VH-VL binders against Phosphate-specific transport system accessory protein PhoU homolog 1. Designs and how they scored, part 8

Target 1, 219 residues: Phosphate-specific transport system accessory protein PhoU homolog 1, of Methanothermobacter thermautotrophicus (o27767)
Amino acid sequence: MEKKYPRILFRKRLKDLRKDMEEVSQKTLKTHKLAVDLLMEYDEEKKEKVIKNSRAIDDMVFNLERKAISLIAAEQPVAGDLRFIEACIKVGSHLKRIGYLAANIAEAAEKLKDEEIPRRPLEDLKHMSDFVQMMLSKGIYAFLDQNMEMARELRHDDDKVDDLFDQTLEHVTRSMFEDKESISYLVNLLFIARFLERVGDRAVSIADRTIFMITCEKP

## First folded at step 1 (VH-VL)

Design r04 (framework fv_roledumab)
Fold by ESMFold2-Fast, scan of step 1:
Structure r04 (fold): chain C 219 residues (1-219), chain A 119 residues (1-119), chain B 107 residues (1-107)
Amino acid sequence: as target 1 above (219 residues)
Amino acid sequence: QVQLVESGGGVVQPGRSLRLSCTASGFTFSSYGMHWVRQAPAKGLEWVATISYDGSNEQYADSVKGRFTFSRDNSQDTLYLQLNSLRPEDTAVYYCARGKYYPGAFDIWGQGTMVTVSS
Amino acid sequence: AIRMTQSPSSFSASTGDRVTITCRASQGISDYVAWYQQKSGKAPKFLIYAASTLQSGVPSRFSGSGSGTDFTLTINSLQSEDFATYYCQQYDSYPRTFGQGTRVEIT
């Protein structure tokens, strides 16, 4: 402590920041899953939990960003530590956005709760949902584990999300023209597909931040 | 090195049970969906079951639905497949496999464990 | 369930040959097709996903193509280690289904 107190304090604050990242990441994964589960079986209590968690994630990210900025200002960290702190700020922003998207998915799922959804669009959405959920998990764990190989996979995954979205759009559009009565609620399937696509984009961004943090540790 | 190692296969009479295990190493197990795929002697590949990264979402082939139960222990990096009410047609090498994209593309496979159901 | 049908069922070939295996889906599956290689007594090996994307480490003599219902796996110049059974698999919908396999045998 005596001769190395500033280094010890700084390392402690970095560990605290990493712990905050782990906690907000886990809440984000759980919240996204709860929102997606509403597509399979709607539940009012789970919907309210998603909305509450979305707010909590926003608060956690706000506090995390303040900690990170304070740490940069107080300690003026070397390049590697600075890259990590910067990555935490950027990844935190993406986790917050993913929390918002979970709330959006939950709201759209509520609008579908009493409707009979055509088989093909629903299967497309379930495929897309499974893929995006895997992708989000992969991106988050790549960041937490500093796994650059896993992070690189997300770039290829993004192309697949785009294809799944296009297929969903095609089948939804076909169903709408076959049954105009369905237009008012099937538009919510398209909203959910769009929200899932945006979650995928955020997962790729988390992976990109991980790669940048590792490869640009030196100037 | 990424590896999957299956165990628990054996010879059993119809109507009995077996529990297969698959231990993962070299990757973040909790971030991947996992699968079981089987292959009967001199036959092709047949998908058996899928489990999501957190164990909350499962899919089963119609031929095994209600008889087989897929589970995972992320703290031990281990998969389990409980085989109940076994039939002669369940005789196969059972592979565990990791999902690359989602539960439909298998990028890492174990060596397989043989399940023989005979009277 | 989506049926995946491979042709031919077996190929008799020599090193240096160009081998083409086809896979037909019973309905449109976009590009949601993977290909696997299985050598006798061994576990399958992942080759291709999204119909045409080679898995890291797979030799460039392997290529995939197709979209919708018709897909092909091509081995441009067959090597001795390529004698194996090849499977296509769709991941468009549940249940996941494989083709019956195509055996590539040495002449």
Scores: ipSAE 0.000, ipTM 0.442, lowest interface PAE 14.6, mean pLDDT 85

Design r05 (framework fv_roledumab)
Fold by ESMFold2-Fast, scan of step 1:
Structure r05 (fold): chain C 219 residues (1-219), chain A 117 residues (1-117), chain B 107 residues (1-107)
Amino acid sequence: as target 1 above (219 residues)
Amino acid sequence: QVQLVESGGGVVQPGRSLRLSCTASGFTFSDYAMHWVRQAPAKGLEWVATISYDGSNKQYADSVKGRFTFSRDNSQDTLYLQLNSLRPEDTAVYYCAKEDLRYFDYWGQGTMVTVSS
Amino acid sequence: AIRMTQSPSSFSASTGDRVTITCRASQGISSYVAWYQQKSGKAPKFLIYDASTLQSGVPSRFSGSGSGTDFTLTINSLQSEDFATYYCQQYYSTPYTFGQGTRVEIT
């Protein structure tokens, strides 16, 4: 009977790392959703939860990176396992930054809470928000499931985000020119649109890491 | 005000075809993946198929792969499910469902497909 | 495919009872579980996602818990409108799979 305890322990540690990725990914998705929900209905407690979650994500990613580096140093993994561990480090970095972007969105939403936002810019931002949320979910789940086909889809999604951002910018700018007094608060709507675009970029980066992990080719 | 309305169900003989439709309203249809889920009489829920927001990626349950074809028309906010080579075991209520992240946050009322002779 | 097994398959209860429905996955699925309520002749209604997060508008008497392979749905004080069939669903990986359902019936 062949019993390979060191290999068994290594595989257990890889599964633990995957579980850590699942947990930080889920917290990131929830935090992003909470932040964008503040645009439609502001809530001080939800804003504080977003800020707290952003810090927790940062801590989780720091611990996960340390665990990944230790695993590489101690076990000297074969190519496939090494690519997975490396992808966890890179994806973790993107999740951490998405957490920061959620905090930024929440702060901007707070500055809009007492204002009446014009209908068309708000609809544009809502459309962009819905699409970016879908992209983020898709990118993260493509990574967690190692779903190559889903990951490839993200590259095409990026063009749509750029179009939605341009549309939002145009309509916000028009509203500003029609009502100069709105400039002081509508600038926060533009900041949110920019933060959403950056979340979209991070989702594409997660998908790219997934493609590289599976194919070893740089997208 | 999310609404999903299915249509196209009916009674057909084995080996025949049907096309199911689902019309969506109350959300930006072109931004979400969509699903079909079915339920045979007095049985539980069975996932059938998914289609990505732009229609470029599709996945099917093994039981229907090669027989069912999923498509969408984002200009009309409409989903289509082409059911070919129908079998008695395909008899079920077919639900159209909207995806949020990955779970199904809104469902249509369903359309009944009965395959019998 | 990930198999989802619910227990019990049916349950008789009275208004005011606290009821617990369990759902077991054939492999680890983290917290990627949703719960749905289906009343006779109607479409399923979304209740809970991520094992424990309650959907807006769902009464607080509903709660979910669990991670990994074992999950539970609890109704703290059963109301007349809660008599229905409940389904768990994993969304960890495709193909998505549902439990066979648990029917909560009036005693």
Scores: ipSAE 0.006, ipTM 0.466, lowest interface PAE 12.7, mean pLDDT 86

Design r06 (framework fv_roledumab)
Fold by ESMFold2-Fast, scan of step 1:
Structure r06 (fold): chain C 219 residues (1-219), chain A 120 residues (1-120), chain B 107 residues (1-107)
Amino acid sequence: as target 1 above (219 residues)
Amino acid sequence: QVQLVESGGGVVQPGRSLRLSCTASGFTFSTYGMHWVRQAPAKGLEWVATIWYDGSNKQYADSVKGRFTFSRDNSQDTLYLQLNSLRPEDTAVYYCARDHEYSSGPFDYWGQGTMVTVSS
Amino acid sequence: AIRMTQSPSSFSASTGDRVTITCRASQGIRSYVAWYQQKSGKAPKFLIYAASTLQSGVPSRFSGSGSGTDFTLTINSLQSEDFATYYCQQYYDYPLTFGQGTRVEIT
């Protein structure tokens, strides 16, 4: 017995919100990649681009949140649409924080640019970076495509990030014992590993919001 | 469907050279470190060399350093191991192996191996 | 170089047995140990990393434990397909090194 009327204006506004999510997501992925690329080959222009993009992401998320709140207030959306709009607000917050983490990674990379980094810790960071970048992409596209199966995979991925972090910590510590003068700059490798782990956590949070949006259940 | 296929083994006299290759498929080759591991007849496993995902960093076992050269062609998904100044003790099956997806160091996928025999 | 020593070098077992293989590192390596299974004429198969983390698809009857210098691989209720040579490997530091292998033979 439910009578439903299509609301063309409301549907257009939902499409606009989804387009905003796609745009901030793309900028976030690009910014994260630029930041981790600085670890392999530092470049001042790329660092400035990361900082600029981080600020732009913050602005985009601010505007997106205002649009979402306005849409809720004006249209009294049905439960499914309300969950989508609320998910956009929460996911936007995570994307903003990932932008901040990219800036932190870029700053730490600058402190390492003139140092000769031991191979093993650097290789560990590269593997961790590659895996985290995969997780971030997976989480974001799971949300954009509303792919619950893909979203559920991220919970299992998180344990692997912890393992990679522990390996990095051990190898960095060993390098510090062999050359105490390296401590002052190798600490920055640990900060970068920690920032990568935090990006992984945010990817999992994005996936969890996707699951909740679709099922109404906590992940 | 990760696959690694080695080729280029054979029988050579001491002091000669061989080039081994390993063709990868089923994964994004350019994002993984790769290794060579060898096994002499009726003996255990011995790590030979490692190469970073982009080829910029390489490490060799002391027993082969200066004689063996590891390289990769990411456009062809192929690894190469150049074996120079071969010695009888280099006789072994040579495996290429992929660095573990999540932890640097363990080898999660191996090829079937190619036999190198150095004899007079 | 970090030396990895396995014990025993070989032993006989029957299906249904619980078997334990030990691996000792010449220095502390925390949990940076992997285990492999190799059947005659075949390439090694990856089983375990980080001393105790089982690779996807490996039967739950396999388990690993240990930290520091002493590590063990346990097979609960040995099956016919488990008769093979097992290797431990440290990845704490280069050069990467393997144990000499433990051959598990049918009684």
Scores: ipSAE 0.000, ipTM 0.432, lowest interface PAE 16.2, mean pLDDT 85

Design r07 (framework fv_roledumab)
Fold by ESMFold2-Fast, scan of step 1:
Structure r07 (fold): chain C 219 residues (1-219), chain A 123 residues (1-123), chain B 107 residues (1-107)
Amino acid sequence: as target 1 above (219 residues)
Amino acid sequence: QVQLVESGGGVVQPGRSLRLSCTASGFTFSSYAMHWVRQAPAKGLEWVATISYEGSNKQYADSVKGRFTFSRDNSQDTLYLQLNSLRPEDTAVYYCATGYEDFWSGYYTFDYWGQGTMVTVSS
Amino acid sequence: AIRMTQSPSSFSASTGDRVTITCRASQGISNYVAWYQQKSGKAPKFLIYAASTLQSGVPSRFSGSGSGTDFTLTINSLQSEDFATYYCQQYNSYPLTFGQGTRVEIT
């Protein structure tokens, strides 16, 4: 077999790789949303869907990485194309990790389904969830659209996630102090808050990779 | 202080099974991925398996895939590796390890290691 | 799988020497290389990550460099406690792979 491809075939393969990135990104966004929805209203069917999607994302990223490596090996891409292919590999890895985090959120939400959660910690978690969901969407679309201005916003957004996490921790701790029997299940709210913080970190990583891809400089 | 303690190693005949355990302390176990790395006598390091902090995602080296099963119990801060259908070439010191996920790559370095537990497969 | 090849496999050195160990990846791995030190009968110790970043608590005589496919670990002034086997590791993709090791022996 001819290992070298004509330039026109190479461009078609790059478009296929971009399409794969769009599909994995959309599934990741939908899976994250399904997982956080479980915090407000638990649903066993939605939880199973999150677990299924997490596995599908893992498979999609595995196949995408193989395609990207094959493309580099076959073509000796020019610097800009090489940066894009490398970014797809790195961003794909982050999307896979976000899928894992969605499964974690779903499992922790299941442990809370039969508990009467104090209003303050739940409201904090909902606020944090809404903000992190916004960040994830922003980071992914910054990459897909190669929007550097949007990508640069993510580092400032991350500071707010830290503040929201600290507030959630404080209110959860206060609730535990007021009702020590709640410790066994409120720990799961704390785990969910940490998983959300990690999703935020991944969104920042995607944005940073976008900046590096465009400028060839770390942020 | 991060501490990892392995146990469960021993001497077994080919085709038999062993269950290795690793007990973690000094860090939030449920927040970190865990790994097994092995080293045959007088040989180098070989990655065996990685398990995500939630336990739902597992990666195995091709040489052990289908024979070894990785699991974790976050309520007990304990990690397990079930070794089935053992072969002489599985003879090694098995290390439990943990580390931070790299910010840029999304993959792992092995920041902290246990002291290891010896598995010997011989007739 | 990404193959990591170290050079040399072993060598002799004296206290006070400047020593360098090379690690070559079979394909580009950016700067995603870690280095470990292993003393006889002991678990490996984490030294360096991201090719050149020293782990907290590691002596400044250790340094790393490189990117792409070629990486180097340098010990500026070898101490008696530095006689050990050193391993590089890539964390660019699964499976995670190590070099075969370089044994630094006393002359």
Scores: ipSAE 0.000, ipTM 0.427, lowest interface PAE 17.9, mean pLDDT 85

Design r08 (framework fv_roledumab)
Fold by ESMFold2-Fast, scan of step 1:
Structure r08 (fold): chain C 219 residues (1-219), chain A 119 residues (1-119), chain B 107 residues (1-107)
Amino acid sequence: as target 1 above (219 residues)
Amino acid sequence: QVQLVESGGGVVQPGRSLRLSCTASGFTFRSYGMHWVRQAPAKGLEWVATISYDGSNKQYADSVKGRFTFSRDNSQDTLYLQLNSLRPEDTAVYYCARELYGGTPFDYWGQGTMVTVSS
Amino acid sequence: AIRMTQSPSSFSASTGDRVTITCRASQSISSYVAWYQQKSGKAPKFLIYAASTLESGVPSRFSGSGSGTDFTLTINSLQSEDFATYYCQQYYSYPPTFGQGTRVEIT
C-alpha cells in the first residue's frame, strides 16, 4: 500500500496483470472455437456470442494495456518485469486482432449457412481449422507458461499453414471452375481460409514475443 | 526428443478385451492430434483411429467401429485404446502416431505393441 | 475410400543403384501424399509429405514427385541402410489410406 514498500505493491499489480492476460487469453480461445464451430453447424445465437466476445476482448485488452503502461510509468520495473509487461502489451494486441478475426469468420460462415458446400473444400477447411486451433492454443499457452520450448515449436509449424491454405485454394478454385454458380458463395470459404491463416500468423507472433521476452533476442 | 511408448499388448482369446496405452514425451502433447495405426504380421499399414488434440473429435476405421474406444489424458500425456470383442483379424502390432498437422501425415511413431488374438 | 496402389511390390537392388517406387491413387488427391520407410521389426519412419517435401534429417538422396494420381519416390544411389519396405499414404480425405508397400531387397 505505501510507496515506501513499492516492491510489494508492484508485485500485486504484476499478479493482477498476469490474471488479466489469462482471462483475455481464455476468452480469445473460446471465441475462436465458437467461430470455427459455426462452419460445421451454423447457429445465430452462437454468431451473436462471437460478436459480443470480440467486443469484450477489445475492452479487456484496452484496460490491460492502460494497466501495463501505468505500471511502466509509475514503477520503473527491472529488466525481466519490464519485458513481461511489454510482452503483455504486444500479446494483448494480437489477442484483440484474433477476436476480430473470429468475428470475420462468423460473418463469412453466416453467408454460407444456406449453401450446399462441396465436400472436398469443406474437408480441407476443417483440416486447416484444426491445425490453426492447435497453433493458437500452443502459442497462447507458451506465453502464459513462459515455455520457450513450446514457443519454438511454432516455427516448425509455420510452413504447414501455407501448405494447408494452398490445398484449400486449389480445391475451391477447381469447384468454382466445375460449377460457376458456386463462385458467389465459395468466395466466402476462401475468406475464412485467409482469416484462419491470419490467426496462425498471430499465434506465431505470440510465440515470437515469448521467445523475445525470455532471451531478449529476435526469434 | 520426441518419444512415444506403447504398452498393454498381449495374447488373448477371441472375444476378450485389452487396453493399450501410449505415453508421450518431448513435445506439447495437448496440442497434437494422435492416431493409432496397426500392422498385421507380414502385411501393410492400416489406420485404426484418430483423436483430436482436446479429445472432442474421434474417428474410427470401419473395421473396428463399435468395438474400439479411443481416449486421451492431456494431464498425463497418455493415449488409450480400449480393444473390445477382439477377433483373430485384429492380430497386429499397434502403433501410436503423432499427426504432423490437421489429421495427417504421421511424423513420429512409437515402437509398437503386439496384440495376438488366437484360440 | 481412396485406394493407393504401389508398384513394384518388391525390388531387388544393390548399393549404388537408383530405385524408383510408384504410387497410384484411385482418384485425384492433388499433392496430399506422404512416404514412409519401415525396416524389418521397426516402426515406420517419416520421409516425405506434400508429395515432394523432405522431412528434416532425411538424406538428400531421397526425393518425391507427382500430383493428381501418380506419385514417385526415388532413391538416388541406394545405401545399405535403405533396404526396407516403403509405403505411400494419402491424406486428402478420411480415412487415410496406405499403399500395400514396396519391399527393397538386397541382391
Scores: ipSAE 0.006, ipTM 0.478, lowest interface PAE 11.9, mean pLDDT 85

Design r09 (framework fv_roledumab)
Fold by ESMFold2-Fast, scan of step 1:
Structure r09 (fold): chain C 219 residues (1-219), chain A 120 residues (1-120), chain B 107 residues (1-107)
Amino acid sequence: as target 1 above (219 residues)
Amino acid sequence: QVQLVESGGGVVQPGRSLRLSCTASGFTFSSYGMHWVRQAPAKGLEWVATISWDGSNKQYADSVKGRFTFSRDNSQDTLYLQLNSLRPEDTAVYYCAKSPTYDYYGMDVWGQGTMVTVSS
Amino acid sequence: AIRMTQSPSSFSASTGDRVTITCRASQGISSWVAWYQQKSGKAPKFLIYAASTLQSGVPSRFSGSGSGTDFTLTINSLQSEDFATYYCQQYYSYPHTFGQGTRVEIT
């Protein structure tokens, strides 16, 4: 049939779009990890790589968005395919912003590289970082694998990030009150904690979009 | 099927060394954090070490720090635990275990374990 | 290191019973507790993480609760397959530490 040939090409372009999503997702996960690793052991070359990766992610998302819009315009997809393409655009936007947050984390980590950070605030931040990495991975894998059960877990995970942020804030504040000279650099720990919280928010948004894509229902 | 298989256990005298291996299958090994957990005969579980997905971050229990070395070969889907300066109290079944994500601290998949016996 | 203390160390129960196991941390650990089930001669099975979230595939009769320092694992309407040793684990801070275990034996 005449319309059968365009359908074959359309399916191929959807598969290419999924591949693009996999690639930008992996780069985003790697870039986030590189940025948070700088908190434990600062390295100028790794920081530069985070900045370059953030820019590359932005470019990849821009190209992916253009490809997705072109597919919608050319093919007028049926509801399921349209929801997938729309999800790619929305998730791509979140991945781009996560890339920006990685750059922000790297910059804040550089400001701490020569400072003696109190043990407890640093431990709190590392635990928050580890938990947020887990959330980001879950959100992205839930989307890529269309795993609705995994996506539903993210909302509960978000409450734990809030608890970890509060603990970090409390211990940083105590350290600041005990040693006023630490205020100038410890504020960067709070900035990093806030950036991590924002990454968590983006992971939840990715999970929410996954649920909507599968069910057409608000999460 | 997601699976972990340990090997390399055996009987060894105090002060000697062993190398344990754990082979992974059924999942993208390079994407997940991994752990070693041990259990002495008739006793509870004791966390030994954690390694990140790329091997860049490693954590060890205080009792083994400086004696044990954790590593991974992502090209072969294999974990290694080098046990040096072994002591009788290191006698245990050693399990390798997988995190649900890069560094999600729970352990969702476990191997069947390999026995290490340190005796004079 | 954070010390995890379970209670009781062991007890006997019958099928159909509601069973509770408590785990106490030596300091605040938010909700960062996992629970495991281990049957004789076998590797542990992952049950619960983040204090209250059931792992996929775990029966709904298992539930967890708690925050801060006090955590509870509950088995509602105990089944014959549930007789095992249960462990809590904190993953709030390195080194990760397990409780000593609670053995649930058939009456």
Scores: ipSAE 0.007, ipTM 0.493, lowest interface PAE 9.1, mean pLDDT 85

Design r10 (framework fv_roledumab)
Fold by ESMFold2-Fast, scan of step 1:
Structure r10 (fold): chain C 219 residues (1-219), chain A 117 residues (1-117), chain B 107 residues (1-107)
Amino acid sequence: as target 1 above (219 residues)
Amino acid sequence: QVQLVESGGGVVQPGRSLRLSCTASGFTFSHYGMHWVRQAPAKGLEWVATISYDGTNKQYADSVKGRFTFSRDNSQDTLYLQLNSLRPEDTAVYYCARVDWNYFDYWGQGTMVTVSS
Amino acid sequence: AIRMTQSPSSFSASTGDRVTITCRASQGISSYVAWYQQKSGKAPKFLIYEASTLQSGVPSRFSGSGSGTDFTLTINSLQSEDFATYYCQQYYSYPFTFGQGTRVEIT
């Protein structure tokens, strides 16, 4: 005989899974913000919090994935619930990667803490950071709210990230040309710009998964 | 055996209303997103509307937005397209189609709507 | 709205011919293109999705390629059942839009 759970228990487990997604999403957003804030004002305690949060996000995603797989195996959900559970697994993977990228940003920021960074490259990176932070928030909330219109905007946003990255690269390179002594530390600005670009890519991936979940269309 | 059967088409005067239905059988209807696509005489295919598996997300072509309403009844395995304020340019064969993940694997045979005075 | 333009609008072919139909999008749509076959008086039949992935049951003589703005449907050795009108469709963004169709007629 096959064993079946009552509808009430299944719905409770789906609500628990959604709560887990909300919690890991919020921690990921806060961790990303802490990491980029380190570039403007470095602080050892905040760096350690970013590292700790990155590990916590990894653990939360691991537990969330286990819950999701268990729900699929035990409950054999209808396709709509199945798509949501599968989306949680995929989005969770992206949130975990964003947590890793926050740790990478924090490490690079630490290498810049004692340096006087040229104004223009720093302003470019700040603009890029603000935009990527907006994209990450938009992608995550599009998923949590199942907002397809918001999710579709992310691909257009990604073009702007590429433009901001190119601008940052040009101005960093110009600063290196004008002052050879800056090369040893300005490479860390390029690392941060690259990590921000990768965060933007992950936000697009979250949005794409949201579109697939709602429409069954491959992003 | 998967089957989609459209009904409710006919000849109507401009400004009138029709309700199209699409009855699904042979699969778990509540698991799939659905679309309406139309084809005017001597014209190509035009997407009309989409509805998600649970009915919470709907999209409409600009030409029909505000006049057509897409709905589904998962308990009856049925789609509905309410056509209001019909215009001559709405004359077309209307198809319902199933989305299986990222592709459309089954279409109905279509139902003809003619708007003529 | 994304405009999909097919070339040619129609042409004559013989069984055994290699047939190529082109579809151009007015903006980048990645690989979100589907191809349909429609025979006179019948509903469209789904052939290809994501530019190059064949739907189950579609003969291997059909193939799709392309990305970005330019897409191609190829029939390597045309059979009698392949005389039909072919449509491309983008599903990158709403509203979904179709090409105007390419009619393949027997010579």
Scores: ipSAE 0.000, ipTM 0.405, lowest interface PAE 18.0, mean pLDDT 84

Design r11 (framework fv_roledumab)
Fold by ESMFold2-Fast, scan of step 1:
Structure r11 (fold): chain C 219 residues (1-219), chain A 121 residues (1-121), chain B 107 residues (1-107)
Amino acid sequence: as target 1 above (219 residues)
Amino acid sequence: QVQLVESGGGVVQPGRSLRLSCTASGFTFSSYAMHWVRQAPAKGLEWVATISYDGSDKQYADSVKGRFTFSRDNSQDTLYLQLNSLRPEDTAVYYCARDRYSGSYEYFQHWGQGTMVTVSS
Amino acid sequence: AIRMTQSPSSFSASTGDRVTITCRASQDISNYVAWYQQKSGKAPKFLIYAASTLQSGVPSRFSGSGSGTDFTLTINSLQSEDFATYYCQQYYSWPLTFGQGTRVEIT
């Protein structure tokens, strides 16, 4: 009986792990959006919420890792299930890092809240942030839905993020040359652009892990 | 293969309106900023308007600001330019164009075939 | 707005000739210049960006150079398909502006 029922219980525990991944993923997406929204309209309460959510994501990922390790130890999963559990651990790590990056973006945005940012650098940053938010959503849902086609698109998206960053850097340096007083605060805009680039890198890593998980899957 | 197809041009009297459309295919339309560039008969190129990938940011040439409205429908891969209060000097071929990278709006790698707008009295 | 001035406005040439078109910006625009080719009745074709970087698929007889305020487009050994009007464009600052064009006509 125990040999027949352990399989069913294991499937239930995998389903719970998948649900946990969905919950931490959605919290990560919401936290990133809150942080980016601070660039457009700074709000102290929203900043505090981003910081709080970053900590909560860290806790959720810690609990998820413990659950994943427990599943491996107790059940000795077959290759496909083991790769799924391993992917959850690796993706969880990336989601935790994206939460940290959201906190970094929020802190940099606070340093810009009282400054009049030149139009061109601000527009560049807005375009970059919109594109990165789209990439993050795409990477996360590629993993949750095991959509390999969607996952493959992210490498091409990353090339575009690099180009957007280079464009932002050039226009920021132009603004700095035109107004030396702007240097002290525009460096924070460059930090935000770099944090956005790093979020993009994490989205690509999530997509790569999805491809790896699917490629190695076998009953 | 990137393709842009404009439509909606025609002959109108001064003060009238026209709506131009541009249908995009061969790329992820929702990820790219889009542009309109015009060319008057026997004259050079003039940038008219730029719209961000999600439509939240729009830029217009001073000559058309307040008269032209740029919009997009990402669900149908279609771009629109509403031309109001048309003047004889708006007579031109209107081109839909796209830059090389998502979010870039610096120059124009891909162009449609253009649609002719003639404003005459 | 940054003014882009091309010279000459037009000239005649023969196949095999080397052709140079110049473009001058009213202020320093670093290397933020693109070049376009437009044949009669057709949409413009993208040739060059960043003053000297050739777009993939554009023949190697085309080249661009310059920085600051002075830029050139060179066509080595003109071919029959090269008779067209050429435009420079700056993308250093808004609004985006084009030169008035240089028409290359057959002799």
Scores: ipSAE 0.000, ipTM 0.430, lowest interface PAE 17.2, mean pLDDT 84

